# VH-VL binders against Tricalbin-3 (TCB3): the designs that were tried, part 3

Target 1, 208 residues: Tricalbin-3 (TCB3), of Saccharomyces cerevisiae (q03640r272to479)
Amino acid sequence: RVESTTWLNSFLSKFWVIYMPVLSQQVKDNVNPQLAGVAPGYGIDALAIDEFTLGSKAPTIKGIKSYTKTGKNTVEMDWSFAFTPSDVSDMTATEAREKINPKISLGVTLGKSFVSKTMPILVEDINVAGKMRIKVEFGKAFPNIKIVSLQLLEPPLIDFALKPIGGDTLGLDVMSFLPGLKSFVKNIINSNIGPMLFPPNHLDINVE

## First folded at step 27 (VH-VL)

Design la (from j6 with heavy chain H53Y D101N)
Fold by OpenDDE, fold request of step 28:
Structure la (fold): chain C 208 residues (1-208), chain A 121 residues (1-121), chain B 107 residues (1-107)
Amino acid sequence: as target 1 above (208 residues)
Amino acid sequence: QVQLQQWGAGLLKPSETLSLTCAVYGGRFSYYYWSWIRQPPGKGLEWIGSIDYSGSTYYNPSLKSRVTISVDTSKNQFSLKLNSVTAADTAVYYCARGSYNWEGSYGMDVWGQGSLVTVSS
Amino acid sequence: DIQMTQSPTSLSASVGDRVTITCRASQDISSYLTWYQQKPEKAPKSLIYAASSLQSGVPSRFSGSGSGTDFTLTISSLQPEDFATYYCQQYYSYPITFGQGTRLEIK
């Protein structure tokens, strides 16, 4: 079991590096249009994602709760996972040295029209933990994988910090609205995750 | 505050097509599942189907062959069509917004006023 | 399809009573259950998400519990405005399904 987890984590690490650039672009392409025209409140008139990458460290599979073969050529597993990009305790020295850290930059616009100003806010100290159901559908040529289906079994625990890096606030106290902004960001995340990963929905990845 | 307003024909003959529209006021389609639910007189609730903001549809298998749900983002509206109606389709039809809260919990949190559709010869 | 079965179908109670409604799923749905309240000629109103999460604006006398296949909705002290029909709904998998409803009437 432990060996299986190690193998899976190794695979995920390799996959993550390849997938992350795609994810980064997808997030910007899909989320920014959703944010367009939305005023988060607290004096914020607009929000946009300027930069998005979760870095090179993949989520870690902490355990497999269940392993069930369902139907013909289908396997279902429940995984517990953690995404702790700042944690290097489970990495080799080389991996830690070569690690690319997450970088998420938000553009927060304060004010409207010609008096508006945009302030960059960084998302830091990202920490995620959760449980997922993984369904693997094998192709006709077993053991080739055809589809991997992902679904969250419960709301993941998501934590992060927001850090302003400067800008004209037009007299607004940035620190005072950060908690609200944090909540807003979490809502945006879950609003996107829900349709994608929460029941009755799932994310299907075609591997074949 | 988000509100849903629905309209459409309330009296149909067998074999006709049911057509209802739901307009969303005070909100956007993003982040939500827009659903149709019906309730026969004196009976429980039945989920008909849902459409998300991307246009992906999800239908109840019992009605899939006859149901079409569509969205018009330019009008902030989504619609239900049910073909070949029979007396069994007589019900109050509701449009509703399905949403996930920040914890990932799902529910239909905003509902239309309901539309009684009666199918009779 | 996942069948949702509520118990009882109907019950009579008095103001101030503690009332419990049960909902059983035909299979394990984890905590992906929502409770609704429906009054006559009105649309349903969501009460509790994820089996136990009370929604904003819902009185604290309402509570939900359970996971897997067995769920309960409890009203600790029944108020006049609580007489209605209650539905459980699973969103574990499509198609989304509802219980048959529990009609709570005044004794």
Scores: ipSAE 0.027, ipTM 0.604, lowest interface PAE 5.0, mean pLDDT 87
Fold by ESMFold2, fold request of step 28:
Structure la (fold): chain C 208 residues (1-208), chain A 121 residues (1-121), chain B 107 residues (1-107)
Amino acid sequence: as target 1 above (208 residues)
Amino acid sequence: QVQLQQWGAGLLKPSETLSLTCAVYGGRFSYYYWSWIRQPPGKGLEWIGSIDYSGSTYYNPSLKSRVTISVDTSKNQFSLKLNSVTAADTAVYYCARGSYNWEGSYGMDVWGQGSLVTVSS
Amino acid sequence: DIQMTQSPTSLSASVGDRVTITCRASQDISSYLTWYQQKPEKAPKSLIYAASSLQSGVPSRFSGSGSGTDFTLTISSLQPEDFATYYCQQYYSYPITFGQGTRLEIK
């Protein structure tokens, strides 16, 4: 049976405002050290996250399926979700006007021979969608929760665009580096969320 | 192009320890899962275990008491040790790379050539 | 543990035939299923990941379908190089498990 998502989406909207800045700082804290110690290759000398905010538009839960044919002391749910922080098509004009837009800016250092330049490249048009399986294991005293397990049910859509923004390139062909940069960014995303949510891994939260 | 090359002793006596090493060439060691799989002659594939880039290990429960997988990131190598072998451990042993790049392969996309390990009677 | 069962165990076919191999999981694994091809005395080669996504460099005559517990590998027009043993593998959860294999032989 498909469940109503109104309560959950209202919950997410409220908590997103509080946790988005914390998440943004944690991404920078965890990823920038990974970037500082490596050259990405592909003609890119250095990469850093200059700005990172996901904006005020929260992820949306599109649907919930609940299952009762599970083991004793367990409940399973499947959540369909989407995250399109730049999309205003489902907002009123007032909501769209007051929205805090996402901003993700990469400082990219390019060079050839003895010339180099650091320039901003924006990550835009973020589109994430997927399905998660959530398993809840109860303890002895119902409804005490012992463990919550999260795992992606299918390969998620993770898509974005890289947009170089203005400035003097000192004759460097910035467009030739974008495919390598996109590949490197995808690798960073996978290496940070893979141990958590990508099969065969899953995230267990021990509530006890 | 990423290549895996494996080596180790090919003939063992019962009760000895099987020890194999797999080296990664032409690619990064981090951001992948590294697995050992075996195949007895004429039989199917059996997953032995995996190690991720953080050093966490995952073992087949049937082998867990005897198996150790380790990594040496400075050499881009990972190793398999299987204690107390018997004739039932005779198989071709493969090392393999697992990927969790959602726009790429999520199975074991690069395999070593295999090492036949024979446990004598 | 998730048991993977392939059907058939062995199959004879001619060049140009359409071939279908099935794989059943003992529990719901969503789409976390990889198909492999293995030639004699060679390591397996990945063909299909995520149940239906074609690996780079694999001919389009190979296709995969299914989700949940039932999965199918199809070769639309069999070529001489396709005679091999095929394995399914789940990667939904540990321990990682393989099907027992399907040998595809020339008639």
Scores: ipSAE 0.068, ipTM 0.607, lowest interface PAE 5.9, mean pLDDT 81
Fold by OpenDDE, fold request of step 28:
Structure la (fold): chain C 208 residues (1-208), chain A 121 residues (1-121), chain B 107 residues (1-107)
Amino acid sequence: as target 1 above (208 residues)
Amino acid sequence: QVQLQQWGAGLLKPSETLSLTCAVYGGRFSYYYWSWIRQPPGKGLEWIGSIDYSGSTYYNPSLKSRVTISVDTSKNQFSLKLNSVTAADTAVYYCARGSYNWEGSYGMDVWGQGSLVTVSS
Amino acid sequence: DIQMTQSPTSLSASVGDRVTITCRASQDISSYLTWYQQKPEKAPKSLIYAASSLQSGVPSRFSGSGSGTDFTLTISSLQPEDFATYYCQQYYSYPITFGQGTRLEIK
């Protein structure tokens, strides 16, 4: 059964703005240590996230499939979602004007030792889509939601562009290694969300 | 094809300032380190210093007090100034492009034609 | 400063000979070493990066090996155009330093 997503998207829009600063910090705090000491290759000595914000536009729930035959105190839903910050088709003119765009800046260090240079690379044109299973376990205590379980039903489609802004490439053709770097970044993303959200794993959020 | 062309005064008196300029043709300045190297007659190579696109400089400590390397990105040029020259500064001076390969290995892959600078009283 | 010492300072060889030049660093520089060839009245030419990576256009008779403090440049079969002065250069740390050079002369 497919249900309306209007109310949910409205909620997510408001929640997103509030949560984004938290997410931004969490991403940097968690990912940078993972990147430390890891060379993506292609002459890249180091990679770091300097700036991370996904902006003010929330992901859009495009469809909800609800399951009626679930446990006594459980509800299960499948959400189809898309995240395309550049898409303003579902926004008012005012909202579009006031929208905060994503800003993700990667610090890429080329070369090793003292003869090296760090250059910024921007992540642009972010486009993510996927399907997620949402399980809600009800409880007796207000707000009568005990646990919300999140699980990706399939690997999400992730697309973005990398754009170097200035910097010293030390003779490297940036355009040549960007595809590799892109793949590396995707792998980093998957390595982080996979254990968390990919089947058979799931993320349980205790609401109580 | 990238090439470097350098120019400057070749004959100096002691205490004068050496001034050389290197122009880059056929390439982007921001991709590389730009270096000055000198070679006294019949002797080996000595690294003087380097500069990157942002103007960050790296100098040989032996010459740091007398050396200034600058860049003019608008002209795709970088320059060397060496103050208070003596006979010991007599050498062929080279500008060079410092590059890294895909393995992160560094080398100077493009060189200027060299400029003989003679310091004599 | 890291000192680079080449051996020998000069050597004579004949066309077809196998030639070996060594370079020693005063400290461990991993593989951050580049070899250059310089012909008279010409600017140096880079040959080998990272101690063993042959650069594009350089004949396969040239090879490099080593890591840490000891490095070797080898010419498997010397050709007439190979008579020149060779330099090793470290880029492990500033200041960048070169070996004193090895002059390869025709016997």
Scores: ipSAE 0.186, ipTM 0.696, lowest interface PAE 1.9, mean pLDDT 90
Fold by OpenDDE, fold request of step 28:
Structure la (fold): chain C 208 residues (1-208), chain A 121 residues (1-121), chain B 107 residues (1-107)
Amino acid sequence: as target 1 above (208 residues)
Amino acid sequence: QVQLQQWGAGLLKPSETLSLTCAVYGGRFSYYYWSWIRQPPGKGLEWIGSIDYSGSTYYNPSLKSRVTISVDTSKNQFSLKLNSVTAADTAVYYCARGSYNWEGSYGMDVWGQGSLVTVSS
Amino acid sequence: DIQMTQSPTSLSASVGDRVTITCRASQDISSYLTWYQQKPEKAPKSLIYAASSLQSGVPSRFSGSGSGTDFTLTISSLQPEDFATYYCQQYYSYPITFGQGTRLEIK
């Protein structure tokens, strides 16, 4: 089991490096329009994603709970995964040194019109864990993969910290509202991944 | 409070097209599913289909060939079209908002008032 | 398609009674089940999400349990306003399907 996990993690790491730039752009392109005109409350008038990258460290597969052949050319697996970019315990010294850290910057706008101010808030200490169902459809020529289908088995546990690094608060106690903002951000995340990954939905990736 | 208001023709002849519209008031259109459900007189509920704010559609296979669900985000409205109706399509039609919460729980938490559509020759 | 079968189709009870309605799925749907209440000439109202999560505004006398294929809706002490038709709904996979309904009428 451990050997299989190692292999999968190696593959995932390679995929992650290629996919991350695409994901970064997609997040900004898709989420910012949704945030436009939406106020989180607490005196915050607007929220936007200014920068988004999850870095070079891929999520890790912690284990495979089940492996079931569901058809002639289809396999279904339940994975446990974790994403903790700050954890370098499973990395070599070289890997740790060359690691690119996540960088997520939120633009928080306070006020309207000429009195409007924007302050940056960093997202730090990202920690995600969850369970995911992966359905693999093999092509006619084994071991070629045709389609990979992803689905969450349960809501993932997502944690992070928010750190304001500047900006004029216009007298607002922004720090007191960060917990609320954190919840709002989590809701935004859920609102986007839910329709995509929660049953009865799934994300299909064509690998062929 | 979020409310759904629906409207459309209630009396149709066979082979005509059913057309209903549902408008969302008092709430966001984004981040939700928008569904159509019907209920024949004295019978249970049947899911027709759903659409998200981005326009992705999901249809009941039993009706897929005749059903089209669309969304107009500029008006906060979504619509149902059902082609080639027969007496079997006589039902009360409901629009509803479907949502997922953080726990991954799904439900249709807001419903329209319903529209009786009768197909008769 | 996943078939949802409720039991019983109808039942009569009195105010104050404990009522139990069962819903069975044709396959394992985990906890992806929602219960609805529908009164005559009204739209359904959601009661319980994820098989056991009571929605806001729903009286505590309502409860849900179960996972996999067998689910139960319980009303601990029936009130006059509880006489209605109840439906279970799975959202494990498309198409979304409902049980045939359970009509709860006054004895």
Scores: ipSAE 0.026, ipTM 0.583, lowest interface PAE 5.8, mean pLDDT 87

Design la (from j6 with heavy chain H53Y D101N)
Fold by ESMFold2, fold request of step 28:
Structure la (fold): chain C 208 residues (1-208), chain A 121 residues (1-121), chain B 107 residues (1-107)
Amino acid sequence: as target 1 above (208 residues)
Amino acid sequence: QVQLQQWGAGLLKPSETLSLTCAVYGGRFSYYYWSWIRQPPGKGLEWIGSIDYSGSTYYNPSLKSRVTISVDTSKNQFSLKLNSVTAADTAVYYCARGSYNWEGSYGMDVWGQGSLVTVSS
Amino acid sequence: DIQMTQSPTSLSASVGDRVTITCRASQDISSYLTWYQQKPEKAPKSLIYAASSLQSGVPSRFSGSGSGTDFTLTISSLQPEDFATYYCQQYYSYPITFGQGTRLEIK
């Protein structure tokens, strides 16, 4: 029999095709209202997500640790995972050619309102790795799953690059603002993921 | 070089309300969680509660009926109210910052200097 | 609630000694443990987060280890400024709880 992580990764890649567009839209729908109420500074008047697609390459489960006995109605697993949606080094030429690439484009507005310009900045080279605990609590009746709890076990690796695309920046040195913009983007990510997944918090999915 | 500064009344009578404020200097207020911890004289540390950036609060069950933590994001401040105090609430009270930052630390990495609150018997 | 139990409650040691302090959780908390140092009449300061990661500015003589339920803080060569009380704290689940503390006294 093939390694359990190999089977799980095959299963996830099939589900990812269906779920990725929904998740991508949900991220845009939840984050853009937050951006509309906050100006990053650094000469940037406004920021929005113009395009958000995570691509067809699914996250990879690197390893699973199962706990044999943790409670009467619960099962716990620790998953090590990585998400490198732009990396094709582990793909065949055919897989790389047919891959839907990730695309994340930020609309960055420079200058004051009536003399301003919006330019795209791409988010590239996404690299996420971490460990997650999956806890399944069973109910008394069929279907027997009551709740699934998700929690990050350690601070994840998350990194990316910002690439400005466009012309006139209204005389501003865009390279000077990228570190501040990167920090602001990381803070937005933290503020959305932290309350959801970082201890002592966790995400519960009610299956009942 | 972020710093937390605390203030509030230090001497209370029984049944009064303890009220402390913590201000954040030299750093961002957003994207962290903020906690109150107390330490009775000569004793260990007790977590009172926390508030996250979204305004969600989490309280120690032993205190939850009496405690309120709130934020004022316009002033970069958060506050503690503890109702109906007794002599048992005499302690040094600390505010503390916690991080969700993937590049840095978890846990409470910055603390205020502390405020001694005494409740007369 | 997750109970955190430290051992020993107090410890005497000389400058240069290797010192270990232990902390046991009443249930598996993975690596969600922070070690604090508190000097007399001062606020606690974070030393170690995530059980083993040094906080910025903490001397390398401090180290942390463990996962699950059993954790240790080690000072490899005790210095005079290390006289303090040390606390562990879990942040795996609410309510957040601390150990009772370990007083480190320099002989």
Scores: ipSAE 0.048, ipTM 0.612, lowest interface PAE 6.3, mean pLDDT 81
Fold by ESMFold2, fold request of step 28:
Structure la (fold): chain C 208 residues (1-208), chain A 121 residues (1-121), chain B 107 residues (1-107)
Amino acid sequence: as target 1 above (208 residues)
Amino acid sequence: QVQLQQWGAGLLKPSETLSLTCAVYGGRFSYYYWSWIRQPPGKGLEWIGSIDYSGSTYYNPSLKSRVTISVDTSKNQFSLKLNSVTAADTAVYYCARGSYNWEGSYGMDVWGQGSLVTVSS
Amino acid sequence: DIQMTQSPTSLSASVGDRVTITCRASQDISSYLTWYQQKPEKAPKSLIYAASSLQSGVPSRFSGSGSGTDFTLTISSLQPEDFATYYCQQYYSYPITFGQGTRLEIK
């Protein structure tokens, strides 16, 4: 339904502007402690998030499917979504000009006993897509929504590029560790999202 | 190469507590959930419960009142306690690693060798 | 609870045959299904995850398909080492549940 997607995307675009800075800081606050004192492997001794902003472009709801065979006080919907914060192909010239670009910079430390170097690596070209089941259970208390349940319906697409900055200028062989770093970053994403949304888990939000 | 090794008493009398331990070698303990599964002789597999990296536990409702799963992260071990056993609890018990990792580690991809636990009558 | 039902309970086939084992979930589990192989006196071994993705080190003659409620495991050309019992498992929601198993005997 185009009409339903339009209002949801309008809501999300306005909500995202307000929430994106909060979410970006929460990601740093939750993830950096997980990285502290942990050697990722693959020749990497330490990792930290130096800068993290998701940008002003909101996630997009691509499609909605509603179900009629639910209980009397419940609604189930499947939302197809995408998050492409660097993509401007679906924006007007004004929207693209006013866009706050995503910026994610990782500080990567290489070397152990003899010499160590720290270099920035940018996370770029973020592409997230998936399908989420949303179940709403209604109640008697205002606003008459009791529980909202969220679960991913399938493994999401999570893709990005890593761009080392100044690696060969600093005498580093970035080719040897870059594939391992990408795997480690995906593991960090999975370990933070999995307990909430990846089966067999689901996230319940009690609105009452 | 990740390996799971498990141990614990193999013969129990009714009403005793089953206690098994599983140790994780050659791999990362974090970023996974850890499960216990049992298989009665000649029968299929039954999930007992799981514990995730954060310490949250999830139990089969049929066993929830009797089962405890715990972790010792300092030793890379997790354990199973099943109280008040009966002959129906006779089975091979397995520990297993489950994953939230989308790159080739969904489901239970690494299993322990199995421990036969027999509950006499 | 999501009940997983496998069919057939057992089957017998010759080396080189194409073998298909089915698994039905009592409700929509999307693609959150794993197939296991278990040989006698051994722990299960993961073959297929996410309904269709091949685990590392598993021969390409194994494949999985399906989504929602109906799933299949296919062995395109049966080999002597494929004698085993096969289980499906859903991980869409707790409690985690397994199918009852399919015993494959090689003639």
Scores: ipSAE 0.038, ipTM 0.618, lowest interface PAE 6.5, mean pLDDT 81

